# VHH binders against Probable tRNA-dihydrouridine synthase (dus): the designs that were tried, part 4

Target 1, 316 residues: Probable tRNA-dihydrouridine synthase (dus), of Aquifex aeolicus (o67533)
Amino acid sequence: MNFKKGEVILAPMASYTHSAFRRLCRRLGADRTYTELISAVGVLRNGIPMKLAYFTEEERPIHIQVFGSNPEEIAQASVVIAKELKPDFIDINFGCSVPKVLRNKAAGYMLQCPPLMGEVVKETVEALKPYGIPVSAKIRLGFEKDEVERIVEELQKAGVSLIAIHARTAKQGFSGKALWHRIKEAKKVASVPIIGSGDVKSWRDIERMFEETECDGVMVGRAALSNPWIFKEFKEKRDIEVGLKERMDFILEELSMMTEYMSREKACAEIKSQIVQILKGVPNSRELKTYIVHAENCKELVKRIEEAKERELLYA

## First folded at step 1 (VHH)

Design c1 (framework vhh_8pnl_2)
Fold by ESMFold2-Fast, scan of step 1:
Structure c1 (fold): chain B 316 residues (1-316), chain A 119 residues (1-119)
Amino acid sequence: as target 1 above (316 residues)
Amino acid sequence: QGQLVESGGGLVQPGGSLRLSCADAGFTFSSYAMAWYRQAPGKERELVARITSGGSTNYADFVKGRFTISRDNAKSTLYLQMNSLKPEDTAMYYCARDYSEWYPGLDYWGQGTRVTVSA
């Protein structure tokens, strides 16, 4: 199986974890990456969205993440993706609970019916057999009620090969605490690798999650946006002080890589959210952050990033 | 912390109205989505209303028809017009910048302004 116990993984995060960011995190020591979520219905109607699905060999092992509300549509979209792109895994998103997704009864909404989640996985597994591509799932503890053991058991029965668990219910979103002990309990009923996720804020939290939950892998989400060096910190067992120049260099490299799969105009618009995130790692960077992201065009954006590197504008 | 400063909160009787303002002391404001959140004591922070850079609005079910979110890009100011106020609207109200539809409120938060609805 294309999975090793002890992996540290970049979580799928819509708007953030496109190819450029995944490649840079791989270089910094991430062992595995996931695409942003891709609509099954969108694939079937409009074809594969290459902005989301584009990846390079450097990003392998790569999970292309699909979401939807209907087993047949998810399976059909997964086959389209598998035939064209040959990812290491097709991942099914059962964790996303933003209002748009819930209104369409997709992804995290399906946590309300574990047998339906099983149908989705089973149909996708069967459809992908000719292509030899395994199926993973990204789940939460449940929708409102924590029933993670039942969910894990249904997915295993359906033929899933790997499960990542965000240790919150869908209705919690990102509120409250991730309940790490529930990952440990899920691991007890698991016959497939379990990846733990939720409230991993530092490289020491990665170690702690392995120790406390006994999971097979740890997935890092939002903390990697402000500190992509967290993967390198974990591998080297040390804190890495990253200055403003190094953070801006990261952004410029990411921006350059983004132009491989989107226009320069789109890349400059999209990178702004990642600039906001990476500057969270810099104390007193609020005014600098505002200055950079309010650039009206790509030339101005790059100029302001370069000024931050060379002169540390606004914070001297 | 962001450069967002909320104002306009206060004490009002049930059925009354208040207008909240959020001033962005930054350089421009028209390029990103803005939102109002609220948090009552002992409860989690919840989305009240959101407005995109293009002016499209979205409201929580519990305020639809009573609250109106708007923006003045020339003044770099976000507004929340609150009508027909109820005791359950009592909370700290926070302004937020949203750079991502998928992670609202993750980026910038203001200090908050308190709204109390009681006789």
Scores: ipSAE 0.000, ipTM 0.275, lowest interface PAE 12.6, mean pLDDT 87

Design c10 (framework vhh_8pnl_2)
Fold by ESMFold2-Fast, scan of step 1:
Structure c10 (fold): chain B 316 residues (1-316), chain A 124 residues (1-124)
Amino acid sequence: as target 1 above (316 residues)
Amino acid sequence: QGQLVESGGGLVQPGGSLRLSCADAGFTFSNYDMAWYRQAPGKERELVARIYSGGSTNYADFVKGRFTISRDNAKSTLYLQMNSLKPEDTAMYYCAADSPEELYRWLTSGYDYWGQGTRVTVSA
């Protein structure tokens, strides 16, 4: 197992945590990354979706995250991924509860039956033995009822090597407050490393989560989208002021890297959501966000990003 | 051994027409946004036309008025009708499927699927 106590980790986030963003966060001090969630059934029917599964050596340790509704399908898809890509971990998503996922009885729906979650992990662990790839799980406190101790016990009995806990129930989504004390309670019954997640908004929150929960790692989600420098801030124990030019340089580097695994036109379309997120860290940027995301094509998008960089230089 | 299978490419003279087809081999066709891309030798792959799952269309400026994208969800088939072809249209044409935009985008249908391509040559 290549986990080190004290790691600060980039969370899996659909639409955002593709290879380019993971690589840039690693360069800024993230210790570990996860892919966006990948459908087991999708892999079995159509092969590995390289837009989601593509990674480079600098992203290691890398967890390729899979989800599904059936233990056999998840195990089979995990083998396909392991044979072709050799990730550091296969991660099983038990936290996603968007309507389409719930209708298919997948991911977060399975929190309603911890023994079934155990069967998913057990079959995947057994299937991956020839490849020497461990299994991690990303969970919530429960579906509607908080039963995190029971869930942790079932998963570790099944052979899971690492568990990340988003300190909310699936029914809560992102509403309310993440209940960090429940991570601490889960840690008491855990025989494997526990990664805490939920409501980490600053580098000081990373320190606070380690102190309050006694978890072995901290996972940063949405805060990393507006401030990927949060990893560097934590390592250096200081606030880092990042100007508009540096934020736009980050986007241009990310856009360039995205063309390794998608067309340039698709990369220009996809990067707009990340531009919106990174500009959340810039006061009075609503007008600028609108200007950039309304670019009609890739050439205009790059032009408007370059104009934003020049605007900061004119006022410096 | 791709999921999407293109056909209809060939050699035509300038001003001619071709109809490209893309057959879906196994995903839920009606839920996907579909697109045609092309790549000429030594050039970047570029978007030609897109049709959203709701039926709306979008075209690159260089094909507006000449190409028409359409879909038949019952037949799980995407089409590109190419009229008034120019030598500059010579390229390998690729079919692509992408999931529709979702609020949270945590759906399995966020995959980008590509076909093997079909060659279009416009020459006298």
Scores: ipSAE 0.006, ipTM 0.158, lowest interface PAE 10.5, mean pLDDT 86

Design c2 (framework vhh_8pnl_2)
Fold by ESMFold2-Fast, scan of step 1:
Structure c2 (fold): chain B 316 residues (1-316), chain A 122 residues (1-122)
Amino acid sequence: as target 1 above (316 residues)
Amino acid sequence: QGQLVESGGGLVQPGGSLRLSCADAGFTVSSNYMAWYRQAPGKERELVARIYSGGSTNYADFVKGRFTISRDNAKSTLYLQMNSLKPEDTAMYYCAADLYSDWYGEPRYDYWGQGTRVTVSA
């Protein structure tokens, strides 16, 4: 719905932030979620990819994230999504900088032309007026040159309602340090809420990002994959020690929920990347991770996950 | 950018062969996870064959030994060679590309073509 200052948000992450993971993070205290990025061209040709766009009421407020290279196509796809699914926001991805996306001149590539980003937002805002669905944008500081103030000004002039800033340039990828002070500087020209993102690794980092940048919300990405309890830690202002049993229970619940919008076999294949992430930071988990992830079928995967839970009970 | 366009469908008798092509002007075919799907009337789209970015391939059980997926990077074209065709192979065939797949996950196939019709009958 409405954005509330102080929100802590689950970032969109391709292959990870599908409905089941978003629901579980909401239950753990995330205030807002985003879908994985959805191709505007794909929507227009083949309809809405429900594996990516599927959501439940408990995930609200939900941003359905769209990307493309053409303002008219992004606006048209956004209308298709808005009519069918009625999300809280349509989000436009201007931050993804993986080589495949850049070769197609989409998403983060568009940071090279802030006026074009403004055209995308303006056309999408105008097209969505009949549906009453606002537009948010997820950006970086710029493509290679940091020009975040210009980007923010173009987007808010175009009618954007909310901006999330990953405090790196597109060419920087995930290298180096996120420049949090640039989020603070972007706030000086902002007339809309700003969500800070980048290098949030703990609940204390969430607090520091609010304090150092004066942003209105904080978005947690990769750290939530290994520690979805980070949202609960922030709400309760304490470190939560999560054992192997609790991590495996999380995975089994997620796997069960995934079968609502994909086949069991697809769910078992896709959850392996999340098992790799959630076991990160668990002492002596490398062999266990390999053992579980290399299960050859769904029955064997579930069996190996259950064995991991039993091992903790036997040795605890 | 990138638009996938399928071609090569048609009417063929049981036991016959067809080669489907999928091309784009946007360099999508050469570097991505690509797949052929099919959809028979009244059924959902089902995966027929995949080719991974590294060149390895995977096939649905119902086409193993009869269909071959391949890619020509110089022509930016994906192919599906269909041999020993059966009436059950009658469907609209779709080319798909996944721009964002992880090594651990199944490809999502975000880019689709309009399809090419294959009819296997006398």
Scores: ipSAE 0.000, ipTM 0.140, lowest interface PAE 15.2, mean pLDDT 84

Design c3 (framework vhh_8pnl_2)
Fold by ESMFold2-Fast, scan of step 1:
Structure c3 (fold): chain B 316 residues (1-316), chain A 121 residues (1-121)
Amino acid sequence: as target 1 above (316 residues)
Amino acid sequence: QGQLVESGGGLVQPGGSLRLSCADAGSTFSDYAMAWYRQAPGKERELVARISSGGSTNYADFVKGRFTISRDNAKSTLYLQMNSLKPEDTAMYYCATYEGYSWDRTPYDYWGQGTRVTVSA
């Protein structure tokens, strides 16, 4: 298996963790990346969505994340992806609980039936045997009721190779606190590596999650959007102060990479959400943020980003 | 323009009540924290109330005890019940994801178009 105990991993985040962002986080010290979630039914009807599935060799190990409600469809879509793209893992999403996903009885909805989760994994594992690609799962503690031990046991029986646990229930969403002690308890029944996730806000939180849960890897989500340097901070065991110029240089490099798998117009529209995130917590950046994201076209956006590199912050 | 549609504003006398609604046509409503902001003429937008996906609430001091934020995930709708309204509450009210992040994942749509509340004697 191509997993090493102690890995620090970039979490899958819809709209954010496309190839460009994954590559930049790898360069900053992330050990592993995941694609955004890909609809199994969508793959079977329309082909592989390359905006979501595109990756380069520097992003490896890469998990291509799929979701659905039907074991046969998830297995078939996984084969299509495996043949075309040969990822390191196919990952099954059992954590997403947005209204459209729940209406279709997909992803996080399936946490209500651990035996069905096991059937999804078993069929996908079996279908992927000719391609030699293992299956991982990304789960929550349960749907409404925490039953993480039962979920872990069902997935292991089915042949899963790796499990990432967001230490909240699906109904909880992002509310309250991630229950790290439940990751530790899940680890006790695990025969496969467990990746902990939830409420990792700093490099010291990465250390504490390893210490408190005994997990084999730590997954960083939202904190990486405002601070992709968190991976480098962890490796170097120090806080890194990142100035406005460095933040804008990151955005310009990301924008350039995005044009490999989407049009320049789409890239310029979509990078604006990354700009909002990377400027989060920068003192007196509200006016600057507004100025940049209200650029009417790509040429104006790049000009405003370049301008920002020379801007003096009030407190800085 | 965006997927966020605010409604329920209007003219009311001091001490009156209004209920604002924010409807989302997107597919991510239940997974994100939601907020109400307001902007009075000549002032910056300020946070009024927040609600997590699980229902935990937080209020600005100037509305505590008077306003109640709630959500209906099945209807993808956010509400703000406003009681004991004061002239100082006169503003355009906006629905947003917490801290300006848009649930449709475009920065153009992190604010709805707004709904006007006027409290006049």
Scores: ipSAE 0.000, ipTM 0.101, lowest interface PAE 20.1, mean pLDDT 84

Design c4 (framework vhh_8pnl_2)
Fold by ESMFold2-Fast, scan of step 1:
Structure c4 (fold): chain B 316 residues (1-316), chain A 121 residues (1-121)
Amino acid sequence: as target 1 above (316 residues)
Amino acid sequence: QGQLVESGGGLVQPGGSLRLSCADAGFTFSSYDMAWYRQAPGKERELVARITSGGDTNYADFVKGRFTISRDNAKSTLYLQMNSLKPEDTAMYYCAKDSYYEYLGTPFDYWGQGTRVTVSA
């Protein structure tokens, strides 16, 4: 296993943390990345979704996330992925609680039955033994009831190698505050590394989470979308001021990298959400966001991005 | 503030028309049911119109025959064509996503920032 105590990790985020964004965050100091969520049933029926599963060597260590409701299906899909792509970890997601997932009794729904979570992990660990690929899990404190110690115990007994904990229940969604002290309590019963997650908004919050929880790694989500430099800030222990030109250069590099695994027209459509996120905190960004995002084609999008860079240079 | 960006609002006279747009990331847009909501000053947010990923539409009684919801999956854009506008239509208009994917540590804003529509003489 290649986990190092003190890692700072990019959290998986649907529509955002594709290969290009993961690579750029690695270059800025992220130690580990996760793919977007992949359906086990989808893999077994339709093959590996390469748009979601595509990664490059510079993204390693890479966790490919799988979800489902059935232990045998998750284990079988994990073997298909392991044989074809050889990730550093297969990650089993037990945290997603969107209505469609819950209706199918998958992912976060399974937090209601820790023994079943254990069976999923155990079957996946056993199936992956010939390939030498360890299993990690992403969890919450529980579904409605906080029972994180019990969940951690079941997963460890099943052979999990690493656990990331979002310090909220599934029912909480993102409401209220992340309960960091529960990560500390989970760490006390853990025999595997624990990654803390939730309410990490700055590089100082990364330090505070390590100090307050004693976790082995910290996962950064939302804050990395608006500030991918947070990883570099943490490594250098300083605030980094990032101007509009630098933010637009980041987007242009990301867009270029996206064309390695999707068409340019699809890349130009998908990058719009990244532009909205990276422009957070930029003064007077509402009109600029609207202007850029409403570009009707790739040529116009790139033109509007270049205009934004030029205007900063003229007035800076 | 969020992934969704509304535009097209403004000041119009009664009987006028406006076309609202809601732009988003292109790749997964086609998989989501989309909706327009509005919130008038001092009132709660209310559903105006909904369009499913398959294109089926549903409208609030107070806009039937006047408003049309549509989507362009190639442009990842949701639209609301507003005709025969009335003073009662004055509100902040929001677009929303249904059935959104959420991940640990990454709250998604299901609502855009809104676009203001004012109908007055």
Scores: ipSAE 0.000, ipTM 0.252, lowest interface PAE 11.4, mean pLDDT 85

Design c5 (framework vhh_8pnl_2)
Fold by ESMFold2-Fast, scan of step 1:
Structure c5 (fold): chain B 316 residues (1-316), chain A 122 residues (1-122)
Amino acid sequence: as target 1 above (316 residues)
Amino acid sequence: QGQLVESGGGLVQPGGSLRLSCADAGFIFSTYAMAWYRQAPGKERELVARISSGGYTNYADFVKGRFTISRDNAKSTLYLQMNSLKPEDTAMYYCAAEYSRPWDYEGSFDYWGQGTRVTVSA
């Protein structure tokens, strides 16, 4: 298996972790990446959404993340993806708890029935055998009730190769504190690698999660959006101060790479949220942020980003 | 950091009304789904109301018929009109914004406000 103990991983985040951002995080020291979540029924009805599923060899190992509500649909969509794209893993999302996903009884909703989660994994594992692609799962502690040990046991019995745990219940969503001790307890019943996730805000938190939970890997989510250098900070064991020019250069490189798998106009619209996130690392950037993201077209957006770079150089 | 700013909270008697506002913190307001959450002392944060980028609204059962969520894209402002307030509505109210994707997992809400306090006497 291509998993190495001690990996630091970029979490799947819808709207953010497309190919360009994954490649840039890999260059900064992320060991592994996941696509944004892909609807199984969407794949079966409309084909593979290349905006979400596109990846380059530079991003390997890559997990293509699938979600749904039905074992047969998830397994069949996974075969379509495996045959066409040959990822390192198919990942099944059992953690997403946004209202639209829950209304369709998908992803995090399935945490209410660990045996059904096992059926999803088992059918996907069996369907993927001819392609030699392993299955990973991304879970939470449970839906409303914390039952992470039972969930881990069901998934292992079903043939899962790797589990990432966000240390919250689905009902918590983004509220409360991530319960890292529950990852440690899950690790005790695990026969596969466990990746810890939740409330990782700095490179020191990455170290702390390894030490406190004894997990095999650590997944970094939202902190990587404002500070993609967190991976480099962890590898070098130091804080890295990143100026406005370097942040804008990151955005311009990302924007350029995005045009490989989406139109330039869509790329310019989509990158605005990432500009807001990366500027969170710059004090007193509210006016600049507003100026850049209110650009009405792609040419104006690029112009305003270039102006921001020049402004820093002039006042340094 | 990129966040929303709430205003309009205060002290009101049962049966009274308040209007909360939430101002854009530097993102493209019109493309985001917007929501109001609340958290009472000793309780978890809960969804009160949500409005999509396309204007579709969803309400928690406990406020349906009493609260109205609305947005003004030209002013980059979200509103919550609260009528027939009850002591049970006493909480910190938080504005949240998510990019208009149906399944934003790790970035479920991209931006949060600092909250505004609503106290309904009794």
Scores: ipSAE 0.000, ipTM 0.215, lowest interface PAE 12.3, mean pLDDT 86

Design c6 (framework vhh_8pnl_2)
Fold by ESMFold2-Fast, scan of step 1:
Structure c6 (fold): chain B 316 residues (1-316), chain A 121 residues (1-121)
Amino acid sequence: as target 1 above (316 residues)
Amino acid sequence: QGQLVESGGGLVQPGGSLRLSCADAGFTFDDYAMAWYRQAPGKERELVARIYSGGSTNYADFVKGRFTISRDNAKSTLYLQMNSLKPEDTAMYYCARGYRTSPYWDEYDYWGQGTRVTVSA
């Protein structure tokens, strides 16, 4: 199995976890990455969306994440992706619960029918056999009703190789508390590795999730956007104080990498959301965020980032 | 690294057919996704068809059922078979090479010079 117990993993997050961010998190100690969500129907109609699917060898092991509402479509799209890009895993997303996805009966909506989730996985596993690429699944505890043991059992029966569990129901979205004890209960019926996810906010939370749930891996989501150093903190077992200069250097490196798979113009527009997230870790940064984000072109954006670095050097 | 060279364009009547070719003089043709773009008079370049390294294809809606993209890796050549041609297909047709995972078809050193297709009575 190309999975080691104790892995700490960067969660897929739409608009944020493209190649550059995945590579930087790998360099900081993330053990595994996932692409952003790719529509099965979109792949079949329009081909592989290269902005979402682009990856480098540095990002391996890599899971290319697919979603849809239909077993045949997901299996067919997975074969297209596997044949062309040869990822380490195809991941099937059963966790996304944004209103548009639910209206189309896709992803998290399918948690309402564990047997159908099993059919999706089984058909995808069978279709991928010629390519030797295993299937993982990203799930929640259930749609509205928590039935995670049933879901895990159906997916294992279907041939899934790895399951990541966000310890909330789809209906909860990100509200309420992640129920870590349910990951522990799911682990008891699991014959495949289980990755725990939800409410991991610090490197100590990563340790606590391993201890409290007995899961095989821990997935870090939103906390990595404001603190990508969380992976390094975990590996070194220490808090790392990251100043404004280091955060801005991270952004400049990310921007440079983004130009490998998008135009400089698009990269400068797209990086602004990353800047907003990384500055959440800096107290009293609202005016600085606004100043940087309102840059009208790439040259001005880079200039304002450099100015932010100088402000820390002058007043730190 | 090589150079892309398009050929096969010409003047045809509506309903006619043409086969475009794009020769890639570079090594590693097999590793690249290849595409055909076109630019009609007064319009921007638009994707016509794409073929991935493994042979999977993708077509613009306006050519589906009429055009077929294919590749011959042994000859390092990309093809576009154009059937049932219409006056609105009149354009310069460009061959583009991108990395297998890259969407950057407009990087200047990976474009051919183009071949002209005119569909007129």
Scores: ipSAE 0.000, ipTM 0.132, lowest interface PAE 19.2, mean pLDDT 85

Design c7 (framework vhh_8pnl_2)
Fold by ESMFold2-Fast, scan of step 1:
Structure c7 (fold): chain B 316 residues (1-316), chain A 122 residues (1-122)
Amino acid sequence: as target 1 above (316 residues)
Amino acid sequence: QGQLVESGGGLVQPGGSLRLSCADAGFTFSRYDMAWYRQAPGKERELVARITSGGSTNYADFVKGRFTISRDNAKSTLYLQMNSLKPEDTAMYYCATDESYYGLPYSDYDYWGQGTRVTVSA
């Protein structure tokens, strides 16, 4: 589907933005979702990881995010995904800067050579033409040096349809401040929509990013893990107070949805990281988090979540 | 997926030593690359040291020769031995998995624990 100016988007986050979380954020007002990053080499050797790539119609428009170090491999993996799953976009990750990815010269490492990034996009665009699926890219300002205008120009020349910019360099990781003014400067040379990202912590920050950068969309990352209601807050222009009961209800709904694409035991193990994140917004929750995540089986986990939900009344 | 719990911080005089520990109650510890980070007062968080699942280590320039990162996979524990401590080492110290993949604006790792405070002063 086509991008609309003013969209507020759930960022791709490994271990967190699987189908259930994407669906719940869509229901709360997110306009677009991205899968967790998927290894191109992994797809070519082992097939599509359905735990990461599974999605429902409710999650559309959806970008399936691919990463790698080689243009041919990324293009071929994208074709495999496009043919089987028909996402709205294939997204190429050029922003991930975790040590394992950098050691393999993938994703954010490729920011050191904008012409190579262009080659990745060009080959993927051409390979996907028979399937009618456009390509987006998620980038940073550069690897060590800020070269965002050059990167945007190379990607546009290659046929990219949409670019999301995390306003940091790859070497910064997530340290320092996101340089929002650089998104505004990138927008000036852009002929495709630009999505701003970095340091969006509240619904007011979403408004400020639109105002300060003139970007076409805003991407919300980690703030959505502790507060998925941020999307609804933005749509309604108000702060929403979310108690422990509502946070636990969210987790129970998410857990139920996860069983559509994984076993119940696996879902119960995996949801624990979501519980840690959503409780970060709750004062004095460390003991509660520990109590819940140390549940030894699904039955005990659900029991402890229900107990936590009931404890809401004691804080009145 | 369990929690990382940091401990071992405290108040020491310049030139002193501390050993920080990071205990993992719920992870498959031996599968992860691990790291220590710190956040000094008025500064951004910064990487201090890394150790791979295989035991290979990397250090930030400002701690090379003074700090040693190590792991005990049988005990699911990560350590940071801190020697020749300086006032500039004063910070909250956090451990994290180093192989987590996130498109997060605030962190590219699973999460930050509560940390352990190190204060170096006379």
Scores: ipSAE 0.000, ipTM 0.178, lowest interface PAE 11.9, mean pLDDT 85

